VH-VL binders against q8ixk2r445to577. Designs and how they scored, part 220

Target 1, 133 residues: q8ixk2r445to577
Amino acid sequence: FFGMLQNKGLTDYCFDYNPPDENQIVGHQVILYLCHGMGQNQFFEYTSQKEIRYNTHQPEGCIAVEAGMDTLIMHLCEETAPENQKFILQEDGSLFHEQSKKCVQAARKESSDSFVPLLRDCTNSDHQKWFFK
Short names: E, the ipSAE of ESMFold2; O, the ipSAE of OpenDDE; V2, 0.75 times the mean of E and O plus 0.25 times the DockQ between their complexes.

## First folded at step 11 (VH-VL)

Design qa15 (framework fv_cosibelimab; at its last look DockQ between E and O 0.16; V2 from the best seeds 0.00; counts 0 for: pae E 10.7 > 2, placed apart)
Fold by ESMFold2, look of step 11:
Structure qa15 (fold): chain C 133 residues (1-133), chain A 120 residues (1-120), chain B 112 residues (1-112)
Amino acid sequence: as target 1 above (133 residues)
Amino acid sequence: EVQLVQSGAEVKKPGSSVKVSCKASGGTFSRYAISWVRQAPGQGLEWMGVIIPIFGTANYAQKFQGRVTITADESTSTAYMELSSLRSEDTAVYYCAKSRFWGRTSFDYWGQGTLVTVSS
Amino acid sequence: NFMLTQPHSVSESPGKTVTISCTRSSGSIAYNYVQWYQQRPGSAPTTVIYEDNQRPSGVPDRFSGSIDSSSNSASLTISGLKTEDEADYYCQSYDSSNKHWVFGGGTKLTVL
């Protein structure tokens, strides 16, 4: 799959990667922003290695979760996908982070009008359901 | 750096078509978002549509739906805009513009513009 | 569809401050990033503000952008006006309902 990774519950919000320095893509947080389909910062690919790849840069970025954290951050992709970069997109639309055993949820960033994807205990919430378009 | 170079000025008759090219250099063309924006003499900017070459399909402003066709040729790193059924009101400078790669959706690279004059 | 409404023209003296408004007609201004472009005569536009309030490299810090949810508007503020700031200015945002980009009508800034 590839395209905009969209949330079912938070309608018209997509994964968005907006690094402060466009030449340095590693180590910044993935956010949610209104889907526009016209910018390259909202294009992601789901690979056979269960990676979520950011394909607008070479070398390509892969979404990861660092140990003990709940935020999705950008790492460089590796030849063999590390465990912290593996996500399972389930048939019910849930996005399961294999290493942590948690699901990706659309959440409001505290003290903010902004939204971010965060790891949470898996539920049936539509805020934990994702699809490519 | 990304550079966008457009084809030269055109003079057309009403009812005909025009096809403007926009050749890109630098970066990864297939993953660009390339928009077309026009500006009639003394008027403001008007967005016409966009293509992302890897997807191959375009999205058009409703005003131009049915008259505009936007395409891309990855082998030459060139985008095209074709406007049909030309009227005198279509006299304008036509720009191609690219959104930035890394988290901004602004049009940060612009072609030099192509003047299209529609007259009898 | 929404529209972005700007004043047709503004004037101010060198050294002073000017604010150019950009009012969104429907839906919240905060739903989508607002960009600002400067266009000098005979040239293509250039970005002076992106993502509401960010400056590209090389844009002086006397240019600032802001969002006011209560008036449903964005603003471009230019302090310490210089004659070189005389240009047309356009706001721009995304229409998520129609998947289109929208430009404001443009504002001619005159520095007298």
Scores: ipSAE 0.006, ipTM 0.583, lowest interface PAE 10.7, mean pLDDT 86
Fold by OpenDDE, look of step 11:
Parts: structure tokens; C-alpha cells; sequence
Structure qa15 (fold): chain C 133 residues (1-133), chain A 120 residues (1-120), chain B 112 residues (1-112)
């Protein structure tokens, strides 16, 4: 699966990544942005290694969850996907992070007043449902 | 500090077109959505459309689709709104507005407004 | 699609507290941020509240925003009302269904 990773509940919001330096793509948080359909910062791929790859740059970035965090951070992809980069995109649209046993939820970030994907306890909320478009 | 400076007032005949400019300074231009909002005399604010300059993607209010064109020039940090087939009802102050945060939907910076008068 | 409905006008004496409501006609008010703009006669709008309850620099803490999911509405509250607060106030949100920005009809606040 590839393309825009769009949230069902927070309609018309997609995964978005825009690092301050295009040559330094790691270490920043993945956010949600209005889906624009033009690729680039909203182009992601779900791989057979259970990675969510950001494929607009070389080397490629992979979404990871750092220890103790509930945010999605861009790391470099590795030959063998590390445990903190493994996600399961389920048929029901839920995006499950294996290591934390949490689901990715479109949420309002209280302190920063932005929409971001956050790890939360898994529910049947549409805000935890995602699909590629 | 981010500023939006718009072009001057326009007087147009019905059926003609008007193109208003909005130059952004003091901040990042490319990734931040720029919207156009108009206000007829004594009326409320009405959203017309938005553009994300870096992508050149524009979205328009249904009311104005086919009649409005929003563009952006990244080299000059300027957004444009062109409205064609002008009618008297288009007489209004037109504002450009920009979000301070990319990916957000607030209008944090406003242009000073451009009065467009449509009169025969 | 949804609309935002505001009262046409509100009035109060200086020093008092006023609340301006903004009701969303459909969909959850909480699904997209609500902003509030102040507009004085002959001037461009200025942001007084963004993203439900945040104040831009320079906006006094007399201004506050809130969301009430039970009534599907947002509210702008102005405490310690001052003469300078007399203006039109607009709420604004985003309609995800059609990717439109939506303004309320505006509320004229008169300071008595």
C-alpha cells in the first residue's frame, strides 16, 4: 500500500512529514495535514516489513516510536526493520504499533495545538482508522 | 513579523476581471496555506479559496468555482486571486489570510484588504 | 457540509462578561479547530482566538475560547469588557466534507 495515509475520523487529514532540512529527514515528528493529493510530504508506503516508509528522500525514512513516547518520529529505515518501526495495518483500518501495543490515533495535541498521530489504547474509533488513498 | 500586503483598490465594470495580489514577508511562504476571504459592505466574512504555494494546489468555495483562480509565485512570495465575470454583488473588500502553522486552518495573519468596486 | 451560527448581536456594560456562541449545524464541533476573529469598523479582521482556546500574542487574557460538545458549539468569552472590545466577532472552522473554510455570520458586540 502506498500514497496518502488518510484518517477516517478526522476527515481529509493525512500523514504528513516536512523536516526543516530536506537533507536531514530524521528526528522530527510526523503530523497530520490536510490531504492535498500531490505526493511529496504526504507520500508513504506500508511495506512487507511492516514499515511505514517516507519515500521522498534517500536514504528512506521509516516511522518509529521512541521509548516512552506516544508520537511518531521519522528514523532511517534499516535493512531489518527494528521493533519500534513495526506497524500492522489491519483490515479494519486500525494501525497497530507492535512494540507498544497501541494504535495510531488522529488526535489534537493539547500543548502544541496541532493535529498529530498519537499512540493510544486501541479502540473502535474512526480516528484510529486509516486508509491509503 | 509576518506581513501580508495587498494590491490597491480596484474599480471594475461588470463582466470584467480583477486580479488582486497578496505579498507575504517576514516568514515562510511556500508551505503555508493562503486563503482569500471577502466581505461585502455590511456583510460577513466569506471564504473564497485557498492555495498551498509549494504544491500550487488550490481549492475553491463551491460558490466561486469556475470564476475564481488562485495562484502563487514562490519567487516573489506573492499570492493572487483573480475573479472573472464580475457582477455588482462582487463589490467587496477582499482579504488574503495566512496560517501561522502549516497544516492548520486558522487565519493568523491578514492582509489589509483590497476594495473591489464593480459598477457600470 | 455545515454552517456556523452566531447571534446577530450582543451587548453588555463595561466590566461585565459576555459570551458569543458559535453553533455547528452538523458534525462534531470538536473535529476541527475553531477560531475567533475581531473586526473593528474599517479594519481588517484580527485573530483573538485560534485553535479553540489559544490566544495570539497581544490578545489579553480577558478573551477566552471554549468548546462545548454537548451543544456542538464554540464560545468566545470576554471578561472585564472594555469599550475597545466593541467590534464584530466571527467564528471560523473547517469543513472536512468539502474542504471548505467556514465562517459564522458574525456577531456585533456593543459595549453599553
Amino acid sequence: as target 1 above (133 residues)
Amino acid sequence: EVQLVQSGAEVKKPGSSVKVSCKASGGTFSRYAISWVRQAPGQGLEWMGVIIPIFGTANYAQKFQGRVTITADESTSTAYMELSSLRSEDTAVYYCAKSRFWGRTSFDYWGQGTLVTVSS
Amino acid sequence: NFMLTQPHSVSESPGKTVTISCTRSSGSIAYNYVQWYQQRPGSAPTTVIYEDNQRPSGVPDRFSGSIDSSSNSASLTISGLKTEDEADYYCQSYDSSNKHWVFGGGTKLTVL
Scores: ipSAE 0.027, ipTM 0.704, lowest interface PAE 4.5, mean pLDDT 92
ESMFold2 (binder alone), look of step 11: mean pLDDT 91; pTM 0.929

Design qa16 (framework fv_cosibelimab; at its last look DockQ between E and O 0.65; V2 from the best seeds 0.00; counts 0 for: pae O 8.0 > 2)
Fold by ESMFold2, look of step 11:
Structure qa16 (fold): chain C 133 residues (1-133), chain A 120 residues (1-120), chain B 112 residues (1-112)
Amino acid sequence: as target 1 above (133 residues)
Amino acid sequence: EVQLVQSGAEVKKPGSSVKVSCKASGGTFSRYAISWVRQAPGQGLEWMGVIIPIFGTANYAQKFQGRVTITADESTSTAYMELSSLRSEDTAVYYCAKSRYWGRSSFDYWGQGTLVTVSS
Amino acid sequence: NFMLTQPHSVSESPGKTVTISCTRSSGSIAYNYVQWYQQRPGSAPTTVIYEDNQRPSGVPDRFSGSIDSSSNSASLTISGLKTEDEADYYCQSYDYSNKHWVFGGGTKLTVL
């Protein structure tokens, strides 16, 4: 799958990656922002290795979760996908992080109008349902 | 550093068309979002449309739909804007501009502008 | 679709503070980032604020941006005005439903 990775519950919001330094794409948090439909910083690919790749910038990035954290951050992709970069997009739309056994949920950043994807215990909430468009 | 260099000023007759070029350097052109913005004398900025070369698609402001065509040539890293059926009210400086990232950022790189004068 | 409305002109003395408003006609301004540009005569615009309240490198901290959801507006505030700040200022936002950029009408700032 490839395109904009959208949330079912938080309508019209997409995965979005806009690092402060265009030449240093590693280590920043993935956010949610209004879908613009034009690709670029909202274009992602779900690979056969169960990676979520950021393909609109060189070098390619892969979404990861560091041990003990609940935030999604950008790492460089590797030949063999590390366990912390593996996500399962299930038929019901849930996005499951294999290593942590948690699901990706759209959440409001505290004291902010900003939204981010965070790992949470899996539920049937529409805020944990995702699809590519 | 990204740099955008536009073609030179043009004088056109009503009813004709104009094609302005915008050559990019200093980055990966296929992944740019290149917009065209015009400014009539003494007036404000008016967005005309955008192209993202890697996706091969252009979107236009409704006001210009049917009269403007925006294209890109990846081999020369050049975007083009063609405006047809010119009228005197189309006299303006035409800018190309690159956003940092589509939908989230400002236009951080601008061409020098191309004056198009429509008169008989 | 929506429009962004700015005052046509504002004036203030050197050393003082000026605020330029940018009011969105429909839909919430809070869900779309607002950018601000400065344009001097004969030059292309340059960014002074992006993503509502962020300054690009090289823009002095006397420039600030804010959002007021109750008035559905954004503001550019310039404190410690200098004569070099005299320019036209434009706000801008993206219309996701119509997939186009919207500019405000522009505000001429006179420093006298």
Scores: ipSAE 0.040, ipTM 0.661, lowest interface PAE 6.7, mean pLDDT 87
Fold by OpenDDE, look of step 11:
Structure qa16 (fold): chain C 133 residues (1-133), chain A 120 residues (1-120), chain B 112 residues (1-112)
Amino acid sequence: as target 1 above (133 residues)
Amino acid sequence: EVQLVQSGAEVKKPGSSVKVSCKASGGTFSRYAISWVRQAPGQGLEWMGVIIPIFGTANYAQKFQGRVTITADESTSTAYMELSSLRSEDTAVYYCAKSRYWGRSSFDYWGQGTLVTVSS
Amino acid sequence: NFMLTQPHSVSESPGKTVTISCTRSSGSIAYNYVQWYQQRPGSAPTTVIYEDNQRPSGVPDRFSGSIDSSSNSASLTISGLKTEDEADYYCQSYDYSNKHWVFGGGTKLTVL
């Protein structure tokens, strides 16, 4: 699966990654932004290794969860996907992080009008449902 | 550092066409979104359209639909804006501007501007 | 479609704080980033605020952006006003549905 990763509950919002330097794409937080269909910042791929790849740049980036955090951070992809980069996109639309055993939820960023994907306890909320478009 | 250099000033008659160029350097042109923005004397900024060179696709403001054509040449890292059926109201400084990223609102680099004067 | 409305002009003395508003006519101001550009006479615009109220390198921290959802408006605040801040300022946002950029009408800031 590839394309825009869109949230069901937070209507018209998609995964979005905007690194400040096009030559250094790792270390920043993945956010949510209105789906624009132009690609690049909103182009992601779910791979057979259970990675969510940001592959518009080289080397390729993979979404990871750092220890003790609930945010999604871009890391470099590895030949063998590390445990903190493994996600399961389930048939019901839930995006499950295997290591933390939590689900990715669309949420408001603190002290901001922006939105971000955060790890939360798994529920049936539409804000935890995702689909590729 | 990215630079946008535009072609020189133009003087045109009503009914004619003008084509302004914008040459980019210092970055990866194929990854750009190049917009054209104009400013009539003493007036505000007005967005005209945008092109993504790697796709060759352009989108235009409704006001200029059918009268403006935006193109890009990746081999020369140059974007073009052609405006036809010119009228006196088209007299303005025309800017090219680079978006920071696709779908982002900010223009992080601007050309120096090209004055187009339409007069009989 | 929406419009961004700015005051035509504002003025203030050096050292003071000035705020320029940018009101969105329809849709939520909070759903899209609002950018601010400074334009001095005879020059191209330059970015002073972009995306999530970020400042480009070289822009002093006297410049700051904010969003007020209750009034559906964005604001540019300039503290410690200096003579060189005299310029036209434009707000900008993006219409994702139509893939259009929208500018405010601009505000002329005069430093008294």
Scores: ipSAE 0.013, ipTM 0.650, lowest interface PAE 8.0, mean pLDDT 91
ESMFold2 (binder alone), look of step 11: mean pLDDT 91; pTM 0.928

Design qa17 (framework fv_cosibelimab; at its last look DockQ between E and O 0.49; V2 from the best seeds 0.00; counts 0 for: pae E 8.0 > 2)
Fold by OpenDDE, look of step 11:
Structure qa17 (fold): chain C 133 residues (1-133), chain A 120 residues (1-120), chain B 112 residues (1-112)
Amino acid sequence: as target 1 above (133 residues)
Amino acid sequence: EVQLVQSGAEVKKPGSSVKVSCKASGGTFSRYAISWVRQAPGQGLEWMGVIIPIFGTANYAQKFQGRVTITADESTSTAYMELSSLRSEDTAVYYCAKSRYWGRSPFDYWGQGTLVTVSS
Amino acid sequence: NFMLTQPHSVSESPGKTVTISCTRSSGSIAYNYVQWYQQRPGSAPTTVIYEDNQRPSGVPDRFSGSIDSSSNSASLTISGLKTEDEADYYCQSYDSSNKHWVFGGGTKLTVL
């Protein structure tokens, strides 16, 4: 699967990554932004290695969860996907992080009008449902 | 610094087509959206469409669907806007604009504008 | 779909502060970034505010942007008004319903 990764509950919002330096793409947080349908910073791929890959740049980035964190951070992809980069996109639309055993949920960023994907206990909320467009 | 240089003024007859070019320099071309915006005399700004060169994907305002074609040539860092079936109402200054930030602000850098006059 | 409504014109004396409003007709103004552009007579537009309140390099800090969710509007504030600030100003945002970029109607600022 590839394209925009859109949230069901938070209508019209998609995974979005925009690093400050286009030549240094790792280490920043993935956010949610209005789905614009143009690709670029909203173009992601779910791979057979269970990665959520950001393939706008080479080397490609893969979404990871750092120890003790609930945010999604961009790391470099590796030949063998590390445990903290493995996700399961289930048929019901839930996006499950294997290592933390939590689900990705669309949430409002603290003290902001912006939104971010965060790891939360898995529920049946539409804010934890995702689909590729 | 990013610069956008557009092609020269055009005078066209109704029913004809016009193709305006926008050459970008001073930065990366392929990854950032290039939009076209026009402004009729004494009127406001009107978005026409956008393209991301690396993907070759173009999106158009509904008003211009079927009549406008936006393309990009990565080898020359040049974007194009072609408008067909021209009418007098299409008389305007046409601007290209390039984004500074991915998928957020698509109009950070502006070309100098191209006047297209449609008259019989 | 939504529209962005600006006042047709505003005027103020040099050294004073002027505010230009941009009201969104539907949907929340806070969900999409708002940009502001300055256009002097006979010139192409230039960006003065992006992402609600950010200033590009070269834009003086006399220019500021804000969002008011209660009135569903964005505002461009210009303090210490100068004669060179006389121009048309446009707000802009994104309409996710039809994937269109939307401009306000523009505001003509006259420095008295």
Scores: ipSAE 0.019, ipTM 0.669, lowest interface PAE 6.1, mean pLDDT 91
Fold by ESMFold2, look of step 11:
Structure qa17 (fold): chain C 133 residues (1-133), chain A 120 residues (1-120), chain B 112 residues (1-112)
Amino acid sequence: as target 1 above (133 residues)
Amino acid sequence: EVQLVQSGAEVKKPGSSVKVSCKASGGTFSRYAISWVRQAPGQGLEWMGVIIPIFGTANYAQKFQGRVTITADESTSTAYMELSSLRSEDTAVYYCAKSRYWGRSPFDYWGQGTLVTVSS
Amino acid sequence: NFMLTQPHSVSESPGKTVTISCTRSSGSIAYNYVQWYQQRPGSAPTTVIYEDNQRPSGVPDRFSGSIDSSSNSASLTISGLKTEDEADYYCQSYDSSNKHWVFGGGTKLTVL
């Protein structure tokens, strides 16, 4: 799958990556922002290795979760996907992080209008359902 | 450092067309969102449209739809804006501007501007 | 479509503080980030504020941006005014429904 990775519950919000330096993409958090439909910083690919790739950039980025953390951070992709970069996009739309046994949920930052994807215990919430468009 | 260098000033007659170039250096041109913005004498900034070269798709402000064509040539790292059926009110400085990300980021680099004068 | 409305001109003495408003006509100002540009005569615009309240490297900390959802407006505040701040200032935001950028009408700042 490839395109805009959208949230079902938080309507019209997409995975979005906007590093301060477009030539240094590692180590920044993935956010959610209104879908613009033009690709680029909202264009992601779900690979056969279960990666979520930010691959309109070279070197390509892969979404990862660092041990014990709940935030989605950009790392460089590796030839063989490490466990912390593996996500299972289920038929029901849930996005499961295998290493942590948690699901990706659209979440609001406290006291702000900002949204981010975070790992949470898996539920049947539409805020944990994702699809490519 | 990213730089945008535009083609030189032009004088055009009403009813003709103009094509302004914008050559980029210092970064990965295919990933840029390159907008065109004009400014008539004594007036404010007016967004005309954008291209993201890697996707090849241009998007235009409604006011210019049907008269403007924005293209990009990745091999030369150059964007182009062509405005047809020129009128005297099209007299303006035309800027190209780069943003990293469509819909969010500032226009962080601007060309020097190209004066297009439409006069008999 | 929405418009961004700015005062046509503002003036203030050196050392004082000026605030330039940018009011969105429809839809919430908070839906999309607001940028601010400075333009001196004969020059292309330059960014002084992005993402509502962030300063690019090299922009003095006396420039600040804010959002007021109750008045549906953004503001550029320049404290400790210097003669070099005399310029035109434009706000900008994205229209996600029409997928285009909108500029405010511009504000001429005169430092007395």
Scores: ipSAE 0.012, ipTM 0.627, lowest interface PAE 8.0, mean pLDDT 87
ESMFold2 (binder alone), look of step 11: mean pLDDT 91; pTM 0.923

Design qa18 (framework fv_cosibelimab; at its last look DockQ between E and O 0.38; V2 from the best seeds 0.00; counts 0 for: pae E 9.9 > 2)
Fold by OpenDDE, look of step 11:
Structure qa18 (fold): chain C 133 residues (1-133), chain A 120 residues (1-120), chain B 112 residues (1-112)
Amino acid sequence: as target 1 above (133 residues)
Amino acid sequence: EVQLVQSGAEVKKPGSSVKVSCKASGGTFSRYTISWVRQAPGQGLEWMGVIIPYFGTANYAQKFQGRVTITADESTSTAYMELSSLRSEDTAVYYCAKSRYWGRSAFDYWGQGTLVTVSS
Amino acid sequence: NFMLTQPHSVSESPGKTVTISCTRSSGSIAYNYVQWYQQRPGSAPTTVIYEDNQRPSGVPDRFSGSIDSSSNSASLTISGLKTEDEADYYCQSYDTSKKHWVFGGGTKLTVL
């Protein structure tokens, strides 16, 4: 699966990544932004290693969850996907993080008009449903 | 730092076509989007269209659809804008502008501009 | 779609603060980032504010951007006005539905 990773509950919002330095793509938070359908900062791939890879440009970035955090941070992809980079995109649309045993939920960023994907206890909320488009 | 260098001024007859080039250097061309923006004499900026070289996908302002073609050559890091069926009101300075990513709206670097004069 | 409306011109004395508004006709002004570009006479535009009110390298902190949701407008504020700030300024935003960029009509800033 690849393309825009769009949220069902937060209509018209997709995974989005835009590092300040285009030559250094790791270390920043993945956000949600209006879906534009033209790739680039909204192009992601769900791989057979259960990774969510960003943009497919070398070096490739993979979404990771750092210890003690509930945010999604871009790391470099590794030959063998580390445990903190493994996700399961379920048939019902839920995006499950294996290590934390939590689901990715679209949420409002505090004191902001922006939105971010956050790890939360798994529910049946449409804000925890995702699909590639 | 990225630099955008455009081709030289053009003088064209009505009904003809013009193709302007924009060569990028100092960055990774495949990560860019390249937009074209024109400015008629004494007027404001007008967005014409954009291309994502990596995907080869372009989108155009409704006003220019069917008359403008934007292309890119990754091997030379060059974007092109071709405008056909030229008319006098197409007389303007044409700029290319770089964005880091599609959808973030920011043009962070601009070309020097290319004057296209359409006159009989 | 939407339009961005700017005042045609503004003027102020050196050392003072000037604000240029950019009003969105429909949809929320905060729906997408608003960028600002400076264009001096006879020159290409340059970016002074981009994305989340960030300044490119070389742009002094006298330049700042803001959003006012109540008036559905963005503003470019230039403090400590200098003669070199005399230029045309354009706001810009993105129409997600049409995948188009939209420019304001531009504002001519005169330093008195």
Scores: ipSAE 0.015, ipTM 0.654, lowest interface PAE 6.6, mean pLDDT 91
Fold by ESMFold2, look of step 11:
Structure qa18 (fold): chain C 133 residues (1-133), chain A 120 residues (1-120), chain B 112 residues (1-112)
Amino acid sequence: as target 1 above (133 residues)
Amino acid sequence: EVQLVQSGAEVKKPGSSVKVSCKASGGTFSRYTISWVRQAPGQGLEWMGVIIPYFGTANYAQKFQGRVTITADESTSTAYMELSSLRSEDTAVYYCAKSRYWGRSAFDYWGQGTLVTVSS
Amino acid sequence: NFMLTQPHSVSESPGKTVTISCTRSSGSIAYNYVQWYQQRPGSAPTTVIYEDNQRPSGVPDRFSGSIDSSSNSASLTISGLKTEDEADYYCQSYDTSKKHWVFGGGTKLTVL
């Protein structure tokens, strides 16, 4: 799958990655932003290795969750996907992070009007349902 | 480091066409967003169109629809802008520019400009 | 389609503050980010503000950008004005529905 990764519950919001320096993509947090339909910083690929790839940069970025964290951070992709970069997009739309055993949920960032994807205990909430468009 | 190097100045007669090249170095050319912008003497910047080489298609400002063709050659990392049916009012400096991100970013890398003069 | 309207020219003395406006003709100025470019004679434009109010590395802190939704305008503000700031300045925004970039008409800044 590839395209904009949208949230079912938080309608018209997409995964969005906009690092301050396009040549330094590692270590910044993935956010949710209004879908713009242009690909680019909202264009992601779901691979056979269960990676969510940021395909606007070489070497490519892969979404990861660092140990003990609930935020989604950009790492470089590796030839063999590390466990912290593996997400299962299930048929019900849930996005399951294998290593942590948690699901990705759309959430409001505590200190702002902005939204971010965070790991939470898996539920049937539409805020935990995702699809590519 | 990203660099955009354009072809040299051209002098053209009315009714002919011109094809300006923009060779990119650095980064991943197929993922660039490359726009063409012109500036007539003493006037402001005018956006002409864009190509994203990954998609292989271009989008043009309505003013230039039917006269402009923007293409990209991934094997040489080169974008091209061809303007046909030239008129004297097409005399301008033509720039290529790369956006930082696809679709909504500032133009953060510019070619040096190519002067195209249309005169009889 | 929308237009971005800038004053034709602005002048101010060294050390003072100047503000250049950029008014969007239809739809909200806040719908899309506004960029600002500086262009000196004979040179390609360079970015001085992106994403409304961000400065690229190497652009002095005296350059700032802002958005005023009530007047539907963006502003470039240059404080501590220096003679090297004399240039043409353009605002720019993206039209997502048309997938076109729109430039303002440009403002000539004269530092007297």
Scores: ipSAE 0.006, ipTM 0.570, lowest interface PAE 9.9, mean pLDDT 86
ESMFold2 (binder alone), look of step 11: mean pLDDT 91; pTM 0.931

